# VHH binders against c4kar8: the designs that were tried, part 59

Target 1, 263 residues: c4kar8
Amino acid sequence: MAELSTPSPASPAPLDGGRGDELEKFTLRGARQILQLLQDLITHRGLITAHTGGGHSFMTAVLKVDEERGRVVLDPSPDPQANRRALAAPRLTCVTQLDGIRIQFPLVGLGEGQDKGRPALFAPLPAEMLRLQRREFYRLQVPLAHELSCLLKAEDLARKPVEVSARVIDIGAGGVAVVVPTGAAEFVIGGTLPACRLALPDGEPIELDLEVRNLNRQTQRNGTEQLRVGLRFAALPRAADTRIQRYIFKTERALNAKARGGL

## First folded at step 3 (VHH)

Design c12 (framework vhh_7n9e_1)
Fold by ESMFold2-Fast, scan of step 3:
Structure c12 (fold): chain B 263 residues (1-263), chain A 125 residues (1-125)
Amino acid sequence: as target 1 above (263 residues)
Amino acid sequence: DVQLVESGGGLVQAGGSLRLSCAASGFTFSSYAMYWGRQAPGKGREWVSYISGSGGSTAYASSVKGRFTISRDNAKNTLYLQMNNLKPEDTALYYCAADIGTYEYWDSEDAYDYWGQGTQVTVSS
């Protein structure tokens, strides 16, 4: 029966193993493929989380690809501090999703200026992009209309037990990412949150244990910071795993069922 | 363990040149992009230059473009920064760093950037 369980997302290869080794089959290096993928991100209006290091990121998008100047034009943050962090960073690690497939790429040599009289960020075209076509990396972006939440059992700043209702922003086979208002609770990487309750649109909440794997302070498009918490499912009962996979499948199918015609 | 050791800094007159080196160990050097950063007294860190693992792609901060050249010798596990036409405003502690990975939401972001201790560059007027 164990063969019916969905595996947890795999970690990247160890440092000494090299990214060029294990990830080579997912790496795009051709100029045509890179340009096409960037255009696909523009066409699908894909939001990009740009990581600036130190647990900081901001939400951006590719506004256009300037083939003549060999660069991409990015939407700057309305928060000047997020833009300063980005410009000071040696690189941005850009993470996004197309059709459930995780896309990652570095942007190096970030500058600022204007595009059509409006502030913009510019970077040379990336030399490579990762397109991770593995089910372990698949993340469903949760529709806001689903109001999918997870009730977290955590501690506040005074180390008192608190319950925090966190909005689920993405969900995969191995875990969820949630949004928590800054200061609502304290989280420690590697810490376990027992008896949390994941509320799916259909049926009773699922009780499960979650491990904190990632903490990220993200600056939103309105300039507000929020804490994004990556949470791994501790050993899931088979019934819970089945319900989560069913939700992912049905939601993906429903999102794909709405044909968008037009120019 | 990952180690990065910078060398080649010193005192130089405006208009002069220096070549910095960064010796890397503890990882497969050719598989990772490398970069140079700098920090002047009382200021935050500033990115200077970037080179891909193969050496086929480079980038430079606007303040140094045309004056500095980044290069690497993968057989020697060494990164270089050739600095020409130095200006007093180039005075800073220069660090090398390894761009060691892709981002996964399971991983610590702090784990994928390794920095050396730096080498001091002072440019007199």
Scores: ipSAE 0.013, ipTM 0.360, lowest interface PAE 7.7, mean pLDDT 79

Design c13 (framework vhh_7n9e_1)
Fold by ESMFold2-Fast, scan of step 3:
Structure c13 (fold): chain B 263 residues (1-263), chain A 125 residues (1-125)
Amino acid sequence: as target 1 above (263 residues)
Amino acid sequence: DVQLVESGGGLVQAGGSLRLSCAASGFTFSSYAMYWGRQAPGKGREWVSGISGRGGSTAYASSVKGRFTISRDNAKNTLYLQMNNLKPEDTALYYCAKDLWDYESSGTYEPFDYWGQGTQVTVSS
């Protein structure tokens, strides 16, 4: 049946950025599953990074699920500007992690009010939530102190070779996300970067081929733009895979120990 | 407001050619990478091709590499897809998409939409 309409330009974006089929199997659309996952985030006091666009985000948490009104109640930012940006945004992109599993969901129609006499933000329950349960989708946030870098072999606007030292901000079994200054090199989704070098704390840099999977421009507090580039490992050798997995495991264990007060 | 208007689709016989156009407005066209995607009947959305803001870098899905050519004219704010040696499997609604429709902080994947309504390409056998 296709009598009615071409999709409206105002229709919500798929969470996978137009590659719906690749992530559909990890997308929760059942009301019970969504409620249970939100309740799990409450139980584990999961911190959520809520992205409001324009490079802006704030830290929040799910305080409560109001099943009667079909709403989620969120902890507002102590920064009034962050709350104003959130309320003005057409949507929030919420990202969190539960037991190493990446969880992402949109919130639309954010409002403000009070819960138990305290300021709160609320939004309708999300229609979908992404839960990346597979080991290959786990992403470790790289501690700033580790100063992880990847030397990218890319091309400039004239297709002239250029080398860019990029800071690694997250890493998983399938790839890394890096940050470069806007304009340092040209990137395009699906493009390949051969013979790049990933520097881990122990040992020689790992030489590998990378494929560009996503791009995101961010405005820093000082007004400077930077580009976040999501990169997939192409044909990673077993020894390199082992080194990356060891780094992820050791770092996660150390971060978990710190979160527990040095347990 | 960002607007993307696709055109150039139609019915074509296998082995034929079509040139798609996407007229862009509401943003600084040369500052953003542009993409073509498609959705075939009964299938999900598939990324087809991409081109960097100034045209220095291009990428193609393996299914179209060597047959399709992406290009742009930044003076006209127009994106193109030249499709040669078309196959029945290329039958789909073709969309153009802007690189970024929103900005996000480090640590997240950016969801983006196809801003245009699409243009239908039907390849007969």
Scores: ipSAE 0.013, ipTM 0.481, lowest interface PAE 8.1, mean pLDDT 77

Design c14 (framework vhh_7n9e_1)
Fold by ESMFold2-Fast, scan of step 3:
Structure c14 (fold): chain B 263 residues (1-263), chain A 125 residues (1-125)
Amino acid sequence: as target 1 above (263 residues)
Amino acid sequence: DVQLVESGGGLVQAGGSLRLSCAASGFTFSSYDMYWGRQAPGKGREWVSGISGSGGSTAYASSVKGRFTISRDNAKNTLYLQMNNLKPEDTALYYCAKDLWDYESSGTYEPFDYWGQGTQVTVSS
């Protein structure tokens, strides 16, 4: 089969028809389901990355669902510039996770005000929310205690080779998201970073080629800015794929046990 | 500022052909997988086809496989959908979308209302 023999360098990771076709079944449009999911985000104190466009985002959280007024109340950024970008944006794309399930929803018509005397952002309730229970969209949020890192082979602003140790913030079957200090290296969407090294807790670092897929300048809850880089595994040896899957499975099980007060 | 502008729709008889185009701007076109979707009156949105950033990989919904061909011209920042052997059930508003399923997304999973207005395809019996 020629299509199955096409190597990753000549043909990027296969495009799967399951992406679009299956997304509809994970879309919540019922008002009660949307309200319940937003309430679950409050209960679990889930951190939300709100994308404001132009490659910018900030960390927020749902503080309250005002069902009577049909709106959500969000925690503003301590960075006033991030809040100004958010208020100027025609829409926010909010991304978060609950129990390893990716949740994404739009907010349109963002305003500012106060909740119980404190500054707050608010927006009308979203008309839809995406809740991806699909394994291929599952991304493990890496525990900070694991200190998981990936040594990136990149170029600096002068195009000189540089090695950057990036913290891995999430990992899935198809790649990793990492954070780097702004200005540490130059990244180009679609560019390949060869011979990078992913350090897992057990065994030797995994050498792999990574493709830059996304770049986003994110303002953290403490007001600092970092560059988030989405990196696709260009190709993985079977042994490397097995080790990554094992790490994801083992860590997911440990997190689930901890959440239930296990051990 | 991401913009997607669809064109090429129209009225065609069953068994006929149409070629849709999507002119893209505001992002590095060759770095993103692109999709065609459609929505028929009274029905939900349906994914139709997708193509990788390089053009090396394509995928199709079972309802159109063998009849539709997706392609792209990265030099022109343009996405195409060649539709052959059209059937009345292909009647829908067709729209294009940029892949939002990379590790971080700056758009919604269905950017149709914000990025592409769509182009109407009507197939008469």
Scores: ipSAE 0.000, ipTM 0.202, lowest interface PAE 10.8, mean pLDDT 78

Design c15 (framework vhh_7n9e_1)
Fold by ESMFold2-Fast, scan of step 3:
Structure c15 (fold): chain B 263 residues (1-263), chain A 125 residues (1-125)
Amino acid sequence: as target 1 above (263 residues)
Amino acid sequence: DVQLVESGGGLVQAGGSLRLSCAASGFTFSSYAMYWGRQAPGKGREWVSGISYSGGSTAYASSVKGRFTISRDNAKNTLYLQMNNLKPEDTALYYCAKDLWDYESSGTYEPFDYWGQGTQVTVSS
C-alpha cells in the first residue's frame, strides 16, 4: 500500500509528481514528439480533464497546435466560472487517454482569445508530456452482453462474511472496476478482498486477491444507488494474467471489427 | 478546523507492544474512514492500516498484518492502533489520517489528509 498519492488507473485524477524518477522513462521532452502527441489528440478527438487546483477541473480538448507561435488552442468550458478559475490558475494539469494510453501534461500561462470567430483558450506548448504506455493503465469497457462478474468476499456492516456478485464494468491488466449494490458490504481504500472469483466467458472463474483502490457512490437515472469500486489485482499467476490479457485482446478485436461493419 | 492528535508512542524493546491513539475533532468522525501511516528515518511515508466509518472493514499493510490491530470508538471520536510483536523495522513517526470523502459522498482514490503531528515509535533491538 505504498503510493497513497497515486490514484487508481480507473481514476481521472493526476499522478503524484513525487514519482519523478519512476515516470522519467515515460516523459517526452522533445519538441517534435510533443507536437506529434498533441496532433494525435486532435486527430482522435481526445477529451481532456484540466485540473485547476483546489479540487476543481473542467473538460476541454485540443482544437489546434499553433506551431509558428509555439502554443496550443483549447476548447473553453461552457461554464464561465470554470474558465475564470483556469485563467487564474498558475498551472493546469491536463489528463487524457489515447488508445488506452494515459497522457498527462502541464500548461502554464493560459490566456483567452478567438479561434475562427469562436472563444478559445491558449497556452504555450508544454515543456514535457507524460505518456504512460504500460499495459496496466489500459482499460477495456466490458460489453454488457458478456455479463462479466466478480464474486467479492467482503464483510457487511456487522462484520459478518458476505459474498457479493458484482458486475465488471471495465477491465485492464492491473485490475477491474465493478458495480456493487449500495449497502451490500463495506469497503475501505487499501482493503484486501481475499479469494475473490473473476468469471470470464471462457473457462473457470479465476481466484484472486483484490485491493480496493477507489470508491464512487452514484445515483442512476432510475433513482437506484450503486457503488462503483476500483479493484487492483494484488498478485496474478502468469496463467491468470494470460487469460485476462487474451480476453481483453479478443474483445477489443471483436469490437473493432463490429465498428468497421463486420461480424 | 480538522484536528488529529496522536499519542501513545515511545521507546520499546523488540517483541514489545504499544497502543497508539488518535483524538479527532472538527468533523463528524463516525462518517469517515480513518487510516494510520508511518514514516521511517530516511524513507518515504508508508500506509499502515485503514478502518471503515462503522469499523466493519479493516485493512493492513503486509508488513504489519497479524501484528497490528486497528480499531475505533465513534462515541469517543478516537482511532486506535494496537501494535504487538514490534520489530526494529517498525521504528517510525506514526500519523493518523482522515479519508477525504464521507461514506455518503462520491469519491475517488486520493491522497489522505494528514493533519496530525504524529507520535514517535522507537523499537530497539
Scores: ipSAE 0.005, ipTM 0.373, lowest interface PAE 10.8, mean pLDDT 78

Design c16 (framework vhh_7n9e_1)
Fold by ESMFold2-Fast, scan of step 3:
Structure c16 (fold): chain B 263 residues (1-263), chain A 125 residues (1-125)
Amino acid sequence: as target 1 above (263 residues)
Amino acid sequence: DVQLVESGGGLVQAGGSLRLSCAASGFTFSSYAMYWGRQAPGKGREWVSGISGSGGSTAYASSVKGRFTISRDNAKNTLYLQMNNLKPEDTALYYCAKDLWDYEYSGTYEPFDYWGQGTQVTVSS
């Protein structure tokens, strides 16, 4: 039968035609594929950013897939306000990574309950999950020990130039995600930050222009709020691209070797 | 309670101009980036433009860059979109938004609690 895909105010808007066609090939709609992907997120302890609307989100995780009841069980936020917003939201947009691959899915009809005597959130299994297997969407989670930082050239609330040293939490061929203190600088989605400096473990900082692609006020599992900023590389020079790819490759190799017993 | 009220839409001939306004209330307007999005008939919502809290930084979708200008008056809690050299493809319902979270994911993410009713712009050819 005919299906309608009308966008709603509570859900992410559909992409423009060209991007919509491209993302369809990465969309999982089979029940067994969805169940397997959710189980993989459990096995790999994937942390999920659940967007509740209004620029608000919280960190969660899939605790269990209840196949008999057709639902997922999620870890509630330690922040009661975040849980209230989630329960009031018509839809959650869940974003996570598995082996550097970006995964997104909607959850509709969120409720409260208990799992093994502990508070939990639950929702029906998603009808679809997006698994973006494109190189530009691949993100390496940066080991904390690497202390990767990006010096952002931005403006404060008084329109004065400021420099903000931001911790790099993930990196890919297309950009980085960073954490900044709330209120340290102004950001606008689509805005360009010129002449920023990305510090990698080897060599001089890389000077590059960054475009703001997402902004997220996020409550961490320990209750701390932070601003996460997604940044796209604009006009990346070949030498810089090579250094970034080399860092990603070497770090992936080291992490994979550690997981397999350090060969 | 956050409220956003859009106005200024209408019917205009290709090559014409319109200025949209968004009156904001219920929050500290100058502390938030503000955005314009649009939805054409039969299409999804798309991000059009954004402006930082102070107005020091602006951003535009490639389809409108050079033709549209976003601005704000923080003393009046009002956001503006000056639209010049309008094209039939600009025909859409235009929305004012606070707290856009992800441009890259799906185009314009809709901040569920903060979108207004929109203002219709129709460009004849």
Scores: ipSAE 0.441, ipTM 0.788, lowest interface PAE 2.2, mean pLDDT 81
Fold by OpenDDE, second read of step 4:
Structure c16 (fold): chain B 263 residues (1-263), chain A 125 residues (1-125)
Amino acid sequence: as target 1 above (263 residues)
Amino acid sequence: DVQLVESGGGLVQAGGSLRLSCAASGFTFSSYAMYWGRQAPGKGREWVSGISGSGGSTAYASSVKGRFTISRDNAKNTLYLQMNNLKPEDTALYYCAKDLWDYEYSGTYEPFDYWGQGTQVTVSS
């Protein structure tokens, strides 16, 4: 009786590190971030195109997130054949949009069952979610010499209020990108950070409400890990907008002059 | 209606080269990332290569990296795949696919909206 060794599922080939770097900036891997995004999809009743491979797809939605069991509940297709394909697929690629942002995530290990007496599909929580954000506005790369900073009012993992001084790396009419030390605070995409303070060189800090739009872990050349946080101006007073625009224009002009060999 | 028509497939000996073309119509070609996929006999579809709408970014499956080159001519609404140093394991039906979204390049993910009928590539030993 020869024990047929079930071939160990081939470990997904490591994402080759080099060109994967550009996509990594849009990839969420934090459990809390993933859960929040899934909850947002539920709240907004986001329709999801689920690709089962072979050019086949069906429409679904996230019905529930079961945190205790670490699984997501999906609406099954009205087409039994689509559900069969989904269950047979080694991977389900889910594609959707939330607030004009494309979201993609893989699901593996699909099963069928019932949720509250209704047919449902079940899968473990995705290990990663891709969130592709279009840049709506030009972003000026802030010269290091300007030392722009933003005081962020955030929360830690325990939901305790914390203030984090973050370096501004780029700025535009619609928001800023900042870098913070890893673990300095917990950020949630779509979350609002109220009463933050943006420091510009031309005067007193500007008080702003900021919305978290993007999170990206970055490893510096020295091996230090940092979190890049993309922030949208949630409410910008006209006077503040004018100051920001003036700063951007002045800085761009100076950079262009320097690039042209000007003093 | 979106149409994708692949061509350029055929029989080639191992170590040989082929250039595939995909003629696109029915959408703003330059606004979408495009992909090549393939399906070998008895196997599922696999991603081969992708290119952004502008053509500025490209990606390749590890199995074809260094041998295949994806390109596009947005003025001609045409996607290309230059295949060099072909191997018997490259034997498949090759198809081009349109990205679901008019978005920036989404990398190795397979969010295909439309795909063509494919062109057969056969590599003999």
Scores: ipSAE 0.016, ipTM 0.423, lowest interface PAE 5.9, mean pLDDT 83

Design c17 (framework vhh_7n9e_1)
Fold by ESMFold2-Fast, scan of step 3:
Structure c17 (fold): chain B 263 residues (1-263), chain A 125 residues (1-125)
Amino acid sequence: as target 1 above (263 residues)
Amino acid sequence: DVQLVESGGGLVQAGGSLRLSCAASGFTFSSYAMYWGRQAPGKGREWVSGISGSGGSTAYASSVKGRFTISRDNAKNTLYLQMNNLKPEDTALYYCAKDLWDYESWGTYEPFDYWGQGTQVTVSS
């Protein structure tokens, strides 16, 4: 199986064999660029997955950028436990996307209070934001209307083989992220799921083997918990790779055209 | 408060066996996948093995596949690692972990949620 270890915090070595240096060229540190990007997230109603560590996250959004106080205002989770984890975390890692481009930034010093009489989370403006415009990191957020699904071959809570239809929330050249209903199946990082079937709108389902790369428990804005599973494609045939790329490009073009003409 | 307490390490001859235990508390143990990681002196943390909440699915690093067996006893909130045919290269501090996750990005999330002190395994030649 794949090695999932990362350098210890005590080791200054670049993460993932030099990934830190490689990603520096995509890091925004200019105050104007950071403010503009945060404002773009507000304008486009970008949903943010805020990672609190320990495999926990919750859905949030930037409600406001308070330039005068140097703060971002975030929508708190309706789940008090998620908010407690966030406030206790030394760092919040926020992940979102704009037009398929991955945006990631840290928030340090999270606090709680009120904005215009409503509960809110506050954090200092991030000193840096990552904007990944590299194709191998490109993740298309799958339109809900496409009802894209992947039939997973896994085990349920009783250790019986089960087929789970999982909603695909993003897709890229290297894999998909899916949402699994709570209790439907169990996953372990590094495990393999053979003979899964990815359903694309045009054509028959693609049969492929998937490797579990990450697991994340998300508290949605409505308070429900979901399990997000990141899955890597294994040994993808060229025909399947071509179909996936075609779907990504067609959908991206359609979304871009809709955004430009039908805001 | 989440706590993970590792035990069972020690000094063992090459080719020998050890069984590690991890006592977990402060969370619903059966609802979480659990992991073993290790760190040799001067090296980063390395993922060794994982097991799903029910125990039905397991995964292993290539370096230990066929020699190590991960298991759990949900009634006792305890995770185990049976290590057979130990090699000098297995010498490390072994940690159990909850909530292993990773995404290739500028900052990986902390992929190991270590709450224990670890247990030292030393394999002599």
Scores: ipSAE 0.138, ipTM 0.621, lowest interface PAE 4.9, mean pLDDT 80

Design c18 (framework vhh_7n9e_1)
Fold by ESMFold2-Fast, scan of step 3:
Structure c18 (fold): chain B 263 residues (1-263), chain A 125 residues (1-125)
Amino acid sequence: as target 1 above (263 residues)
Amino acid sequence: DVQLVESGGGLVQAGGSLRLSCAASGFTFSSYAMYWGRQAPGKGREWVSGISGSGGSTAYASSVKGRFTISRDNAKNTLYLQMNNLKPEDTALYYCAKDLWDYEDSGYYEPFDYWGQGTQVTVSS
């Protein structure tokens, strides 16, 4: 007698250079740790970007953890199309932050129903969660009051040069994340945007060559799409790197002081 | 219902050429950047090339730059990869994808968003 196993879908391979071993040290697999982290997301009302495939995502939140049934309850999108994509997706990749630490986890087997008479999405508890506790993976959430922007030099759908003033939502040692309206410009992962200008508080804009590393389409409440663009600093002069790091450290310090009862 | 169907692979000798095609349906093709990726036996997935919705911008992995050319025909909803001067290390299953994510720089890694079966390329020496 032979036992036959149904082949599992191949998981995404780790990045070259043994990155899989490095990601493993940031991966939580303990049921108690996973439950606690999900509960922390509820307590802090953390917004989650749920990637549904096809470069599409929507904003959600964990409403409740049903420990007895081993399920999470998620806030559905007000956009019915986003919910339909989510239910049809073989997997959701959920991305969020707690105190600047990036958290990522998969959800498989999404269903719909009701929680206390309100529409809700349900999924089994994830078997693993990634928590990136290294400074090189740290992304500062840019305060809206700073009005930090980056002027992008790109092309529109007609291949004409266009300048787009994009709002910077995240910044780290290696790059920025910006948001632009869908259709404002064309982007391709791996493409270079030359002579872009990053406006930081206190000083002249920094001229940068940026490489596109990430594209995510996000459906907003009114059905309008926005594009989140992840951008790598292709090359930074030491002076520019120093200014960016100084901004990050000063802003972190100010946010921490504010949380501890500072001004 | 996004569907991507790759074709054009085969067996070729080192130094030879192949042209891959990807027929797309279920979405507004011209509104999306499209990509080619590959996976060699026993190795991870790697990004090969990308092209913007209009075809105005392209990008290539350093390993294929100068040898491969990505193009698209938006009237036919078809993506192409012209592969010249093929090497044994180009042997892989090739697949097309709509939108990619890179974990290393953004803190999020999703190498491919694809629905195709892929097309096998084997380069002999």
Scores: ipSAE 0.508, ipTM 0.819, lowest interface PAE 2.0, mean pLDDT 81
Fold by OpenDDE, second read of step 4:
Structure c18 (fold): chain B 263 residues (1-263), chain A 125 residues (1-125)
Amino acid sequence: as target 1 above (263 residues)
Amino acid sequence: DVQLVESGGGLVQAGGSLRLSCAASGFTFSSYAMYWGRQAPGKGREWVSGISGSGGSTAYASSVKGRFTISRDNAKNTLYLQMNNLKPEDTALYYCAKDLWDYEDSGYYEPFDYWGQGTQVTVSS
């Protein structure tokens, strides 16, 4: 009877290093977001490089997420020495990619055991995950005077459909960033928001599907917390694409003219 | 170069107390979470405690929770571990460790860690 040394529920060491401010926009801390991203890694069979320190690493994968116990199950290394290093490390740094986006997350309090009769590594769920999304397209900062908005069809925590009117803060050929009040809806990275409506100044709203690509909590100057949501155009009709591009071009030209001391 | 120098270990009777120190140099100390680990004779290394860069958050292994207290002085680049109610099972070489995350201008964290040479703690029955 191999005593399943239950990994001591070591609370994850907080990552709030002072330099974190610049990367905060890429850091996920929401439990649902973290769970979803981990599940996505499972679904895609994403290979993970686990760094154990001292320049050592091994290849692993997330095998399972145990929500009830609040833990992640990892595939152990075939190298016993790598597993020993992982268990000895105060923190495991996991690095992977999903859909071309680099993902990093820490695991603290690793233990070894068995999952369904197979050797496995166990760790508490990460407290945060870093998702480094490179913008593929230039994003125009939308002038406040234009008052662009997007009606989002989302879900609340109970998975009840909700509509949220969101201010568009930036727009590009590939998508938009919007701000919503905290708690207005639940967003999941990789989730699709169908039949949303983007309001442009030049005519009727554009109906389109949006994919959630990024989530960032922002504190306004007045102390109010808002959620910035980065959204990709999942399916954009040609006519809509033309309108968006025209808007961007016209606005950029106007802004540049103003910056040059023009009218 | 990153340097971590542990001190404060020694021989103590069960129920006694020790305070470990770790002097850090070669990096921006306040920007990194720091950790204590230990290795008992014939056993693997184990995580003991962690503290955030600002010192605002702390974590402990269940085996030391309520007995050990991690703290830091960022002005002195020093990490501490107050150990109270020591037990014979706490006998180990105690290591100070730097966080594995480093910030680059590219917006990526790079894995980097460093362990000190350790300080010996021996708890007699």
Scores: ipSAE 0.010, ipTM 0.332, lowest interface PAE 8.0, mean pLDDT 82

